# VHH binders against Gliding motility regulatory protein (frzE), part 31

Target 1, 240 residues: Gliding motility regulatory protein (frzE), of Myxococcus xanthus (p18769r270to509)
Amino acid sequence: DISNEVREQLDRVESDLHMLRDDAFRFVRRNDDGINTLHGNLAKMADHVAEARLVPLSTVFDAFPRAVREMSRTQGKEVDLVIENADIGVDRSMLGDVRDALVHLLRNSVDHGVESPDTRQQLGKPLNGRIRIRVRVDGDMLHIEVEDDGRGIDPERLRQAAISKRLINAVQAAALSEREAIELIFRPGFSTRDQVSELSGRGVGMDVVKRKVETLGGSVGVSSRIGRGSTITLRLPQSL
Below, E stands for the ipSAE of ESMFold2; O stands for the ipSAE of ESMFold2 at other seeds; V2 stands for 0.75 times the mean of E and O plus 0.25 times the DockQ between their complexes.

## First folded at step 18 (VHH; framework vhh_8fcz_2)

Design i6 (from i1 with F27R; at its last look DockQ between E and O 0.70; V2 from the best seeds 0.00; counts 0 for: pae E 2.7 > 2)
Fold by ESMFold2, look of step 18:
Structure i6 (fold): chain B 240 residues (1-240), chain A 123 residues (1-123)
Amino acid sequence: as target 1 above (240 residues)
Amino acid sequence: QVQLVESGGGLVQPGGSLRLSCAASGRTFSWHEMNWVRQPPGKGLEWVSGISHTGSYTVYADSVEGRFTIIRDNDKKMVYLQMTSLKTEDTAVYYCAKDLSTHYYDTGEFDHEGQGTQVTVSS
């Protein structure tokens, strides 16, 4: 008698435990679904915030034609600036960084890249130099190209400068391709100056520009042909 | 086209502070990257700090990093060097300079335009 009562109680306890297990699993599953929905909605909100932060690059580029005109006149040169696709937007927090990088490139092109009118005439080039800024998007990345039609970057001059600065030896310099030699402009401490001084490789150079762009999640490339000009390409995420 | 006048130097004790000023004239100031350079007694020029033309990037010599701050105000055409925790080794004539002449297209020599401002750190 007593044994039957105990047996019945154990059966009821077992049944209750199975129901509690099932309820617990249903509860966990519903909470997981809710969390996944919240994660999705937060991702969408983050996307909308990023898009709302975009401003056209024209807000930076509008000052460049005047700047190039003044720079070129100070150097006794004639340089035309052409800007393409400035309506493309970028995160407003990056505008200063983009401006600083581009002005650095423009000054290099005007001050040092584009030749004097007399030299350009002797080379069979149009007397007016040309700098072109082109913007395009590729996925979530902006590509900003700054191209000039100046003297170009001389790989052999860069090899010799790197040897002089003890960045590489003569055997290593000879082994560099032309592309690799041109990339030396991004090396910290690089300078084309003939003598070493404490000022050499200091200040805001191409290594500083590259580091800043990389901190923003981008990259910097260079392409050049002696006598034909150079193109510096900045690749930046459109939003941070 | 751009004239630079340094000021704010003086005599200060070790551990003290000074703020150097560089006043620029000319309408192209905001298109130039700016630098501070110094010349200790009997020594050559040393680069101290640089700042991009909107100030988005600053760079410092190892000897002053953490102690000096470079600042620019393009509306007022001013560059500042806020110096703290000064040491006797910081004694020098300080010069402001635009655009260093280290470029990938050519070479150039540093050329300071102002007379500089004397900083003397001594007990």
Scores: ipSAE 0.456, ipTM 0.750, lowest interface PAE 2.7, mean pLDDT 83
Fold by ESMFold2 at other seeds, look of step 18:
Structure i6 (fold): chain B 240 residues (1-240), chain A 123 residues (1-123)
Amino acid sequence: as target 1 above (240 residues)
Amino acid sequence: QVQLVESGGGLVQPGGSLRLSCAASGRTFSWHEMNWVRQPPGKGLEWVSGISHTGSYTVYADSVEGRFTIIRDNDKKMVYLQMTSLKTEDTAVYYCAKDLSTHYYDTGEFDHEGQGTQVTVSS
């Protein structure tokens, strides 16, 4: 009589074990789903934090028309500034670096790039010079282009200046393409001055700007055509 | 137009410290890059340091890097040069100047209006 009771108890234990196994599987599955949901929510929160750190470039660019006006007045020139897509955002931590780089570029364009009104009239150009700042995003990279319609960069002047400063010799200079010669503007100590002085090639130059941009994970490019103007392009990560 | 007045110089022992000040006037101060240059006895002008429009970029001559710090305060229209570990070679008249930079179109101008401030490093 004992034999039947034992067999029945073993059947009950087996059934209970199957139920416990099923409960354990459901518990593990719910926890794995919860972990995956948490990971997804944390990723969304990280994206929201990154977006919240972005500020529109207009917070910097809104001061530029006044700056260009004052620079132009000092130089006896008339220069129009056009700014496109300033509502695009950038990491808050980079605003000062962007501002300082762009003011440097604006000063070069107004002070040295854009010709006098008399010269522009002789060349058949609009009397008002033009500087355009254009912003776009390409993937994760912010592109800021500063373009002027001035005299352009003369690669032969750059070759000769580099020889005079003994940065390269005449053979090396002759081997440079026009694009390579224009990139000499990024060399430390470079100056287009005709005469060497103790102060030439000093201060916050394009070499300093380029190094800072590269420290932020970006790059600086230049494109220019004599008589038609120049474009400097800053590439920066939109977020750090 | 920006007018510049330097101050803060004096006599200091080797290894000592000084802080030079440059007070600017005019509404356009914040649109200019600023520099310190110096003139040692019997020598010409020598560039010391430069700072960008908001201070994001600073640059130093090799002889002073690590010892001098350039600072600007656009609200107060001030530029400072914090000098430490001073050497007798640092003896000079120090001037501040705007817009002394490398550029790629034409030559820039050396612009300063101040009288300078004398720094003398000796025991």
Scores: ipSAE 0.457, ipTM 0.746, lowest interface PAE 2.5, mean pLDDT 83
ESMFold2 (binder alone), look of step 18: mean pLDDT 80; pTM 0.811

## First folded at step 19 (VHH; framework vhh_8fcz_2)

Design t1 (from i4 with W31Y G50A; at its last look DockQ between E and O 0.83; V2 from the best seeds 0.00; counts 0 for: pae O 2.8 > 2)
Fold by ESMFold2 at other seeds, look of step 19:
Structure t1 (fold): chain B 240 residues (1-240), chain A 123 residues (1-123)
Amino acid sequence: as target 1 above (240 residues)
Amino acid sequence: QVQLVESGGGLVQPGGSLRLSCAASGFTFSYHEMNWVRQPPGKGLEWVSAISYTGSYTVYADSVEGRFTIIRDNDKKMVYLQMTSLKTEDTAVYYCAKDLSTHYYDTGEHDHEGQGTQVTVSS
């Protein structure tokens, strides 16, 4: 007799447990669905905010053809500027940093990279130098390349300048590959001057540009070939 | 003709402040970096600070970092040096100069400094 009562109570408890489990599962599913919907809506809102912060690079680049013409005339050179994909956007907060970095690169290319027309004729190059700015997006990273067809960066000159500035000794300089030597342009205070000067290697150099780009989450690269020109690549997050 | 005219120097006590100004003309101001350099008594020129084309990058000599601020106004073609917490070793003639940046193709040449303005920190 007693055993039948216990079985009936166990059946009742089992039924209650199944009902409670089903209610708990339904509650969790409802809340999980709602949370996923909220997360989806938040993602859409984040996309809208990110898009609203982007400004086309043309707002900065449109002034560059005039700037290059003026720099070229001051130096007695003829330089053509080609800009590609300026409609690509970047976070508004980075516009000044991008402008100043690119003006610096354009100044270097016009003033020091592109040869005089007489020299270009002697080298069998077109008399008009060329600077190309290309923009692309790779994932969340913006890539801006500034390429010129000038004299290129001479790694032997850089090694000698670094020795003269006591940044490295002759043994260390000889151990650098060409690529490593070219990267000396990013060293603080670096200059290719053949004489030491208290003012030499100061100002806003490539070390300062690189540091700023890195604080924004990016990087700076260089590629160069003597006689053929150089490419500086800025990599920046498209949005912060 | 490039012209750089400094002003704002004077005599000040240690710990005091001064703001130097440099008025620029004769070149397209926004296409050039601007610098302050100084010449202490009996010594050569020392570089102090530089500011990029629109002011996005600033750089300072170790001896003045945290105490001096370089500012430019491209509309007015002015560059300023806000000096605070002045020390007796800051005594010098201060000059404005353009284009002292490091160049990676060839040796860079600095352009003409201005007339200078005397800063004297003593008492």
Scores: ipSAE 0.426, ipTM 0.755, lowest interface PAE 2.8, mean pLDDT 84
Fold by ESMFold2, look of step 19:
Structure t1 (fold): chain B 240 residues (1-240), chain A 123 residues (1-123)
Amino acid sequence: as target 1 above (240 residues)
Amino acid sequence: QVQLVESGGGLVQPGGSLRLSCAASGFTFSYHEMNWVRQPPGKGLEWVSAISYTGSYTVYADSVEGRFTIIRDNDKKMVYLQMTSLKTEDTAVYYCAKDLSTHYYDTGEHDHEGQGTQVTVSS
């Protein structure tokens, strides 16, 4: 009869082992759930911190209408500036880079892109030139487009300038599509000036702007049509 | 009327340092890039450095990179050129100039507008 007692003891031990196994399983699962919850909460907190670092682009764009008016007056031109979606934010660390790039683009549009009122009248264009700055967000990327309705970028003049500066030869220049020729504005050492001098292609050109934007993780694009105007697009991560 | 007045030049030994200043008036300073150019004795103008509207971009000629630093102060309408590790070949009259950027719409070019400041580096 002693065999029944041993069996009962083994049954109790087996039951205890099953409970311990179940307890261990539940312990591991609870810890895993807690870790996943903490990871999720930390991700949410990181998102909130990134959003708090954003500063509206209006903080730098608000000065642009006055700047364009002053540039226009000194050039004897009439230029309207339209800014869209300046309430969109960007990482505070990029504000200076964006401001300086856009002032450069505005200067080019007013000084050299938009035609004089007399020329615009001859071309059948509105006497007031127009520059549009449009901001949008696509995923994590900020897109800033600066468009003017001026003379546009002439690919042939760019090919000729690049040849005269010995950046490319005539065969290479002839092989460029119109889009590729317009992209010459981003070449280091590029200048539209025909005369050879050590000052050619100096200053803060589009190659410098492009390099900085690329260092920030973005890109720069250009689109243009002779007689209709040009658009420069800056693509930047909204936050770092 | 645009006016640029350079100062701070002088005589220094090789390896020495000097800081040039340029005071600007007659235009809205913050809307223009600023440049330093130089003219060595008996030679033509040579571009040295440029700084963008708020200073976010700076560019240097290969011959001075690492030795010269361009700085601007828009509140004071001043541009500076901090020169270190000066060499004999840095001897020149230094001028500041505005708006030397390559314009992608046309072939325009810009001349310097100041009277310059003499820098002489000699043993």
Scores: ipSAE 0.488, ipTM 0.782, lowest interface PAE 2.5, mean pLDDT 84
ESMFold2 (binder alone), look of step 19: mean pLDDT 80; pTM 0.821

Design t2 (from i4 with Y53H; at its last look DockQ between E and O 0.79; V2 from the best seeds 0.00; counts 0 for: pae O 2.4 > 2)
Fold by ESMFold2, look of step 19:
Structure t2 (fold): chain B 240 residues (1-240), chain A 123 residues (1-123)
Amino acid sequence: as target 1 above (240 residues)
Amino acid sequence: QVQLVESGGGLVQPGGSLRLSCAASGFTFSWHEMNWVRQPPGKGLEWVSGISHTGSYTVYADSVEGRFTIIRDNDKKMVYLQMTSLKTEDTAVYYCAKDLSTHYYDTGEHDHEGQGTQVTVSS
């Protein structure tokens, strides 16, 4: 009789232990599920807030075709502007920075990059120069490329200008690759003007544009081929 | 034709303040950077400050940073230089100028400046 009573108690204890184990397992699963759900919801909320702050780049670009046309006419040039993917958005707080960087690039391309029609004819190029603005998103980064089909950037002239302005010495200049030489355009105090003066390399140049873009968490790149043109790439976080 | 007309200069004691103004006409103001340069007595031109098209980018010479502020108003086609904590060394004729930095193509062959406005800082 005693044996039967003890066995019944042990059976109840085993049953209780199994239920406790199941409860503990269920509790752990609920915690994980709840944390995962909360994590997912917080991520969705962050995405919605970021999207609500975005403004289409078309709001920046809408003045550019007329500006390029007016500047081209004043310079006696023919320049076509092509803009791709202007529907892509950017944080509204960055609109002025993006506009000012792009205007700077457009002015350089129209005023100084694209050759006169006579020169283009001599070079076997179409009389109409072309500037292309291309936008894409890569992850969280916005890429804006400004490309012209003008004279291109001459790395040897950049080396010589940097030596003349005492930004680097001849040994340092000779050690630069063509790509590195082209990047001299971002050096403070740099100018390709033939004469050095206290005003040379001053104002809002590519070094200032690059610094601002880097402050926003981005970068600026350049690619160029003599006779074929240049591309400046702005890389910026799409949202801040 | 490009016209730049500076105003707002005068005689000020050290530590004082002045606001210079520049009225622009004859070009599409919003598509050009604007700058202030100055010429101290018996010396050459010195660059003071620059401002981008909408004002998002400003740059200052080391000697004036923290004391001077450049501002532009594209609707009124005006650029300003707010000067504070003025020093005797700031005495100069101040000019505004457009486009000092188109530097990676070798074609930057012209600049435009106004008649200037005299700033004199002395006891």
Scores: ipSAE 0.482, ipTM 0.763, lowest interface PAE 2.3, mean pLDDT 84
Fold by ESMFold2 at other seeds, look of step 19:
Structure t2 (fold): chain B 240 residues (1-240), chain A 123 residues (1-123)
Amino acid sequence: as target 1 above (240 residues)
Amino acid sequence: QVQLVESGGGLVQPGGSLRLSCAASGFTFSWHEMNWVRQPPGKGLEWVSGISHTGSYTVYADSVEGRFTIIRDNDKKMVYLQMTSLKTEDTAVYYCAKDLSTHYYDTGEHDHEGQGTQVTVSS
């Protein structure tokens, strides 16, 4: 009989097609699992390579006590420097950027932030000024804090300096909160100098430092209290 | 005693190039930012360029950006200004200066102690 043979052949073909479909799904799933495993292993290897490229911050921080000593001597001041967690690493390509930013901050603190010993005695402060550099890592971000116990940043002086430099007018200055006023230090051309000069506010300032840090994917923060001191915080990715 | 000695100036045609040098002594060079300033004939000082302690940050006046390059060599205690595409407006006495950074506490001082080096750009 032809009809029976044809039906049986069609049944076999249908069964074979179902089996082939199932095999194809299993094959695709197995390859997807393998690709996901490879992806995970590549991510782990990338992490290990990034870790191997890190250089301890101590390679630049070790020179800072001498630098602060020389800066202090020039200004007739006594300043103690405390450095915490310098063993933490950063991508070698960022060492120069970090060093330059920190030396800039240290000079500002010694030259202009920390008061003379006579003034500190009158204020009831320890005669030796104090600068602290603290490093920590939060996720993939490096946090470097530079804190001094000096005179602090006066928001009103910043408002007046910005008016004198024609960066803002008096109405705009009066509208700034204290935090907003302190952030004027990041404006291009800003200086607290009492009078405007052609050279005033030029050179490498906090605006240049902030721009570089932001180009690297980070940020710069400031906090300060008059009479108690200031803290500048650099946030940078630990690896590029 | 802080000393800054500029050299390398001269007479150049428009479009030409010069490289200025500044030799520094009397202070710990690597702890200080360095700058070039200039004084055009009959005018006051104007800032040209600045460079951070290791050279990681450089900044230029709008009038010279793209044409001048500031370089430092901390081992030799030298600062250089590579000038290209010179214009007649670049004619001036050029000085190097220590520390012109913006200060957020109080008024800072500028050290401009050298004799300068004359750059003249004319046809």
Scores: ipSAE 0.488, ipTM 0.764, lowest interface PAE 2.4, mean pLDDT 84
ESMFold2 (binder alone), look of step 19: mean pLDDT 81; pTM 0.835

Design t3 (from i4 with Y53H H110Y; at its last look DockQ between E and O 0.57; V2 from the best seeds 0.00; counts 0 for: pae E 3.4 > 2)
Fold by ESMFold2 at other seeds, look of step 19:
Structure t3 (fold): chain B 240 residues (1-240), chain A 123 residues (1-123)
Amino acid sequence: as target 1 above (240 residues)
Amino acid sequence: QVQLVESGGGLVQPGGSLRLSCAASGFTFSWHEMNWVRQPPGKGLEWVSGISHTGSYTVYADSVEGRFTIIRDNDKKMVYLQMTSLKTEDTAVYYCAKDLSTHYYDTGEYDHEGQGTQVTVSS
């Protein structure tokens, strides 16, 4: 009878199809694993290339103690500079921008932030002012903090200066939080000077520095306490 | 002793070009921001342009943007102002000045110690 023979042939065909399906599935899984491995290795190579392009920030910072000393003597002040983690690297292409931003911040702290020795004595502060530069890496972002222990930034003076300069009205000024008021320092042409002057708030200001940092993919922050000092934080991609 | 010596001024017609120079001495030039300011006849000082320590940042007054270019050469301790498309309103004595007032504390005064260089734009 031929029906039993046909069933046996169909059983063999079914078995062959199951084996073929299983082989195909194993092939797809192995290729998926290979693709994941390739992605991982490419990520490793990209990391190695980025690390090879980094230059230690000490190449920028080594000149800063002399710069602060000169600035201090010109202003009749005594200022100590402390630098932390200068061995951390940054993309070589950003060195000039970082240097110019930091020298700008150091000059602001020495010239306008840190009080004279006589004033510091009257306030019960250490006679020598202090500026600290701290560097750290958080993920792919470089954080550079420039902190002084000077007079700090008064948010009410900033609100009043913005009203006087007609950047905002009194209602808008009252609506600003203290943090928002302090960030007025990044406005083009802004100045806290009491007297009106055509030259006040012009030149290469914090608005220009912030714009450059943002062009590099970063950001600039500020925090301050009246009488205790201010901190400016630059956040930059470590590699471009 | 800080010294800033301006030169390169003169008489030009409207639409003309002129390049001002400022030679600096008596300070570590590369650690200071540099500026050009001007004094029109019978008026006070007016800021024109500024340039950061390495030249990474430049900034211009609205009235001159697109027409003037500020340049520095730290090796030669020089700052320049390339002026083009000059207008009669650009007539002034031009001074260079070092450093900038900051805006997150009180502002300072601009330091200019030179005699300036006269630019006259007239038909």
Scores: ipSAE 0.367, ipTM 0.704, lowest interface PAE 3.3, mean pLDDT 83
Fold by ESMFold2, look of step 19:
Structure t3 (fold): chain B 240 residues (1-240), chain A 123 residues (1-123)
Amino acid sequence: as target 1 above (240 residues)
Amino acid sequence: QVQLVESGGGLVQPGGSLRLSCAASGFTFSWHEMNWVRQPPGKGLEWVSGISHTGSYTVYADSVEGRFTIIRDNDKKMVYLQMTSLKTEDTAVYYCAKDLSTHYYDTGEYDHEGQGTQVTVSS
């Protein structure tokens, strides 16, 4: 019988095809698992490299007490600086930008935020003003808060200044919440004199600082309360 | 006490280049932002450029952006203004100045201590 012989060959071929299919699927699965393992290991290695690249913020902050002391003396003020969590690190490539932003904030707190000792006495405040720098990490984002216990930012004064500079009209100003009004300090041109004056332009402002921080992938925030002080918060990726 | 001495000005043709220098003394230079301002003939002072205390942030007036570069050297207590593609409108006495920015208050005034340096751009 020839018919039975062909059937047996077909049975063997079918069996071989099932085995080949199973082997092929195992091969694909193993390669997929291997690729996923490789991706996981590469992610771990990238994390280790990123951590090794971090430099403690103390390398920047160590000079700040002397800087604040000198700024305070020039202004006839007494200001204490408290720094928390300076051991937390930031990408080495961002150190200069972080330092410049923070010194800008410290100078504004000493020069314009913290009141003179006589004024602080009248207000019932300690004669020594206080600036606090706090650092924390939240996920992959670094938060640096610079807080002073000075006069605070008056949102109504900012509304009026923005109207005077023709950035908004009175109706628009009245519609701003206190928080929105305080955010006006970041508006381009707010740190610039009126164009009709004999002097135009005014150096580095908060809009420039904010733009640089945003270029690094971060953000800048502000909160303030009249008579109690102000806090500027820098958010930055801890690594690039 | 504060002393700022400008130099490097001169007569150049339109399209030319100059590099201005400012030597600073009498204050702790590295903790101050620095600026260039200018006074065109018969006109008031105009702000030109500013630089943060380590140089990480620079800012320019629209009229000079792309043509002028501000540079500082904290070790030498120097500020420079590299000017290129000069125009007749750039003719002015140029001064350097410190600390022109406040984000909380709109009360600062431009101040200069030196005699400035004359830049004249003409055929």
Scores: ipSAE 0.352, ipTM 0.700, lowest interface PAE 3.4, mean pLDDT 82
ESMFold2 (binder alone), look of step 19: mean pLDDT 83; pTM 0.851

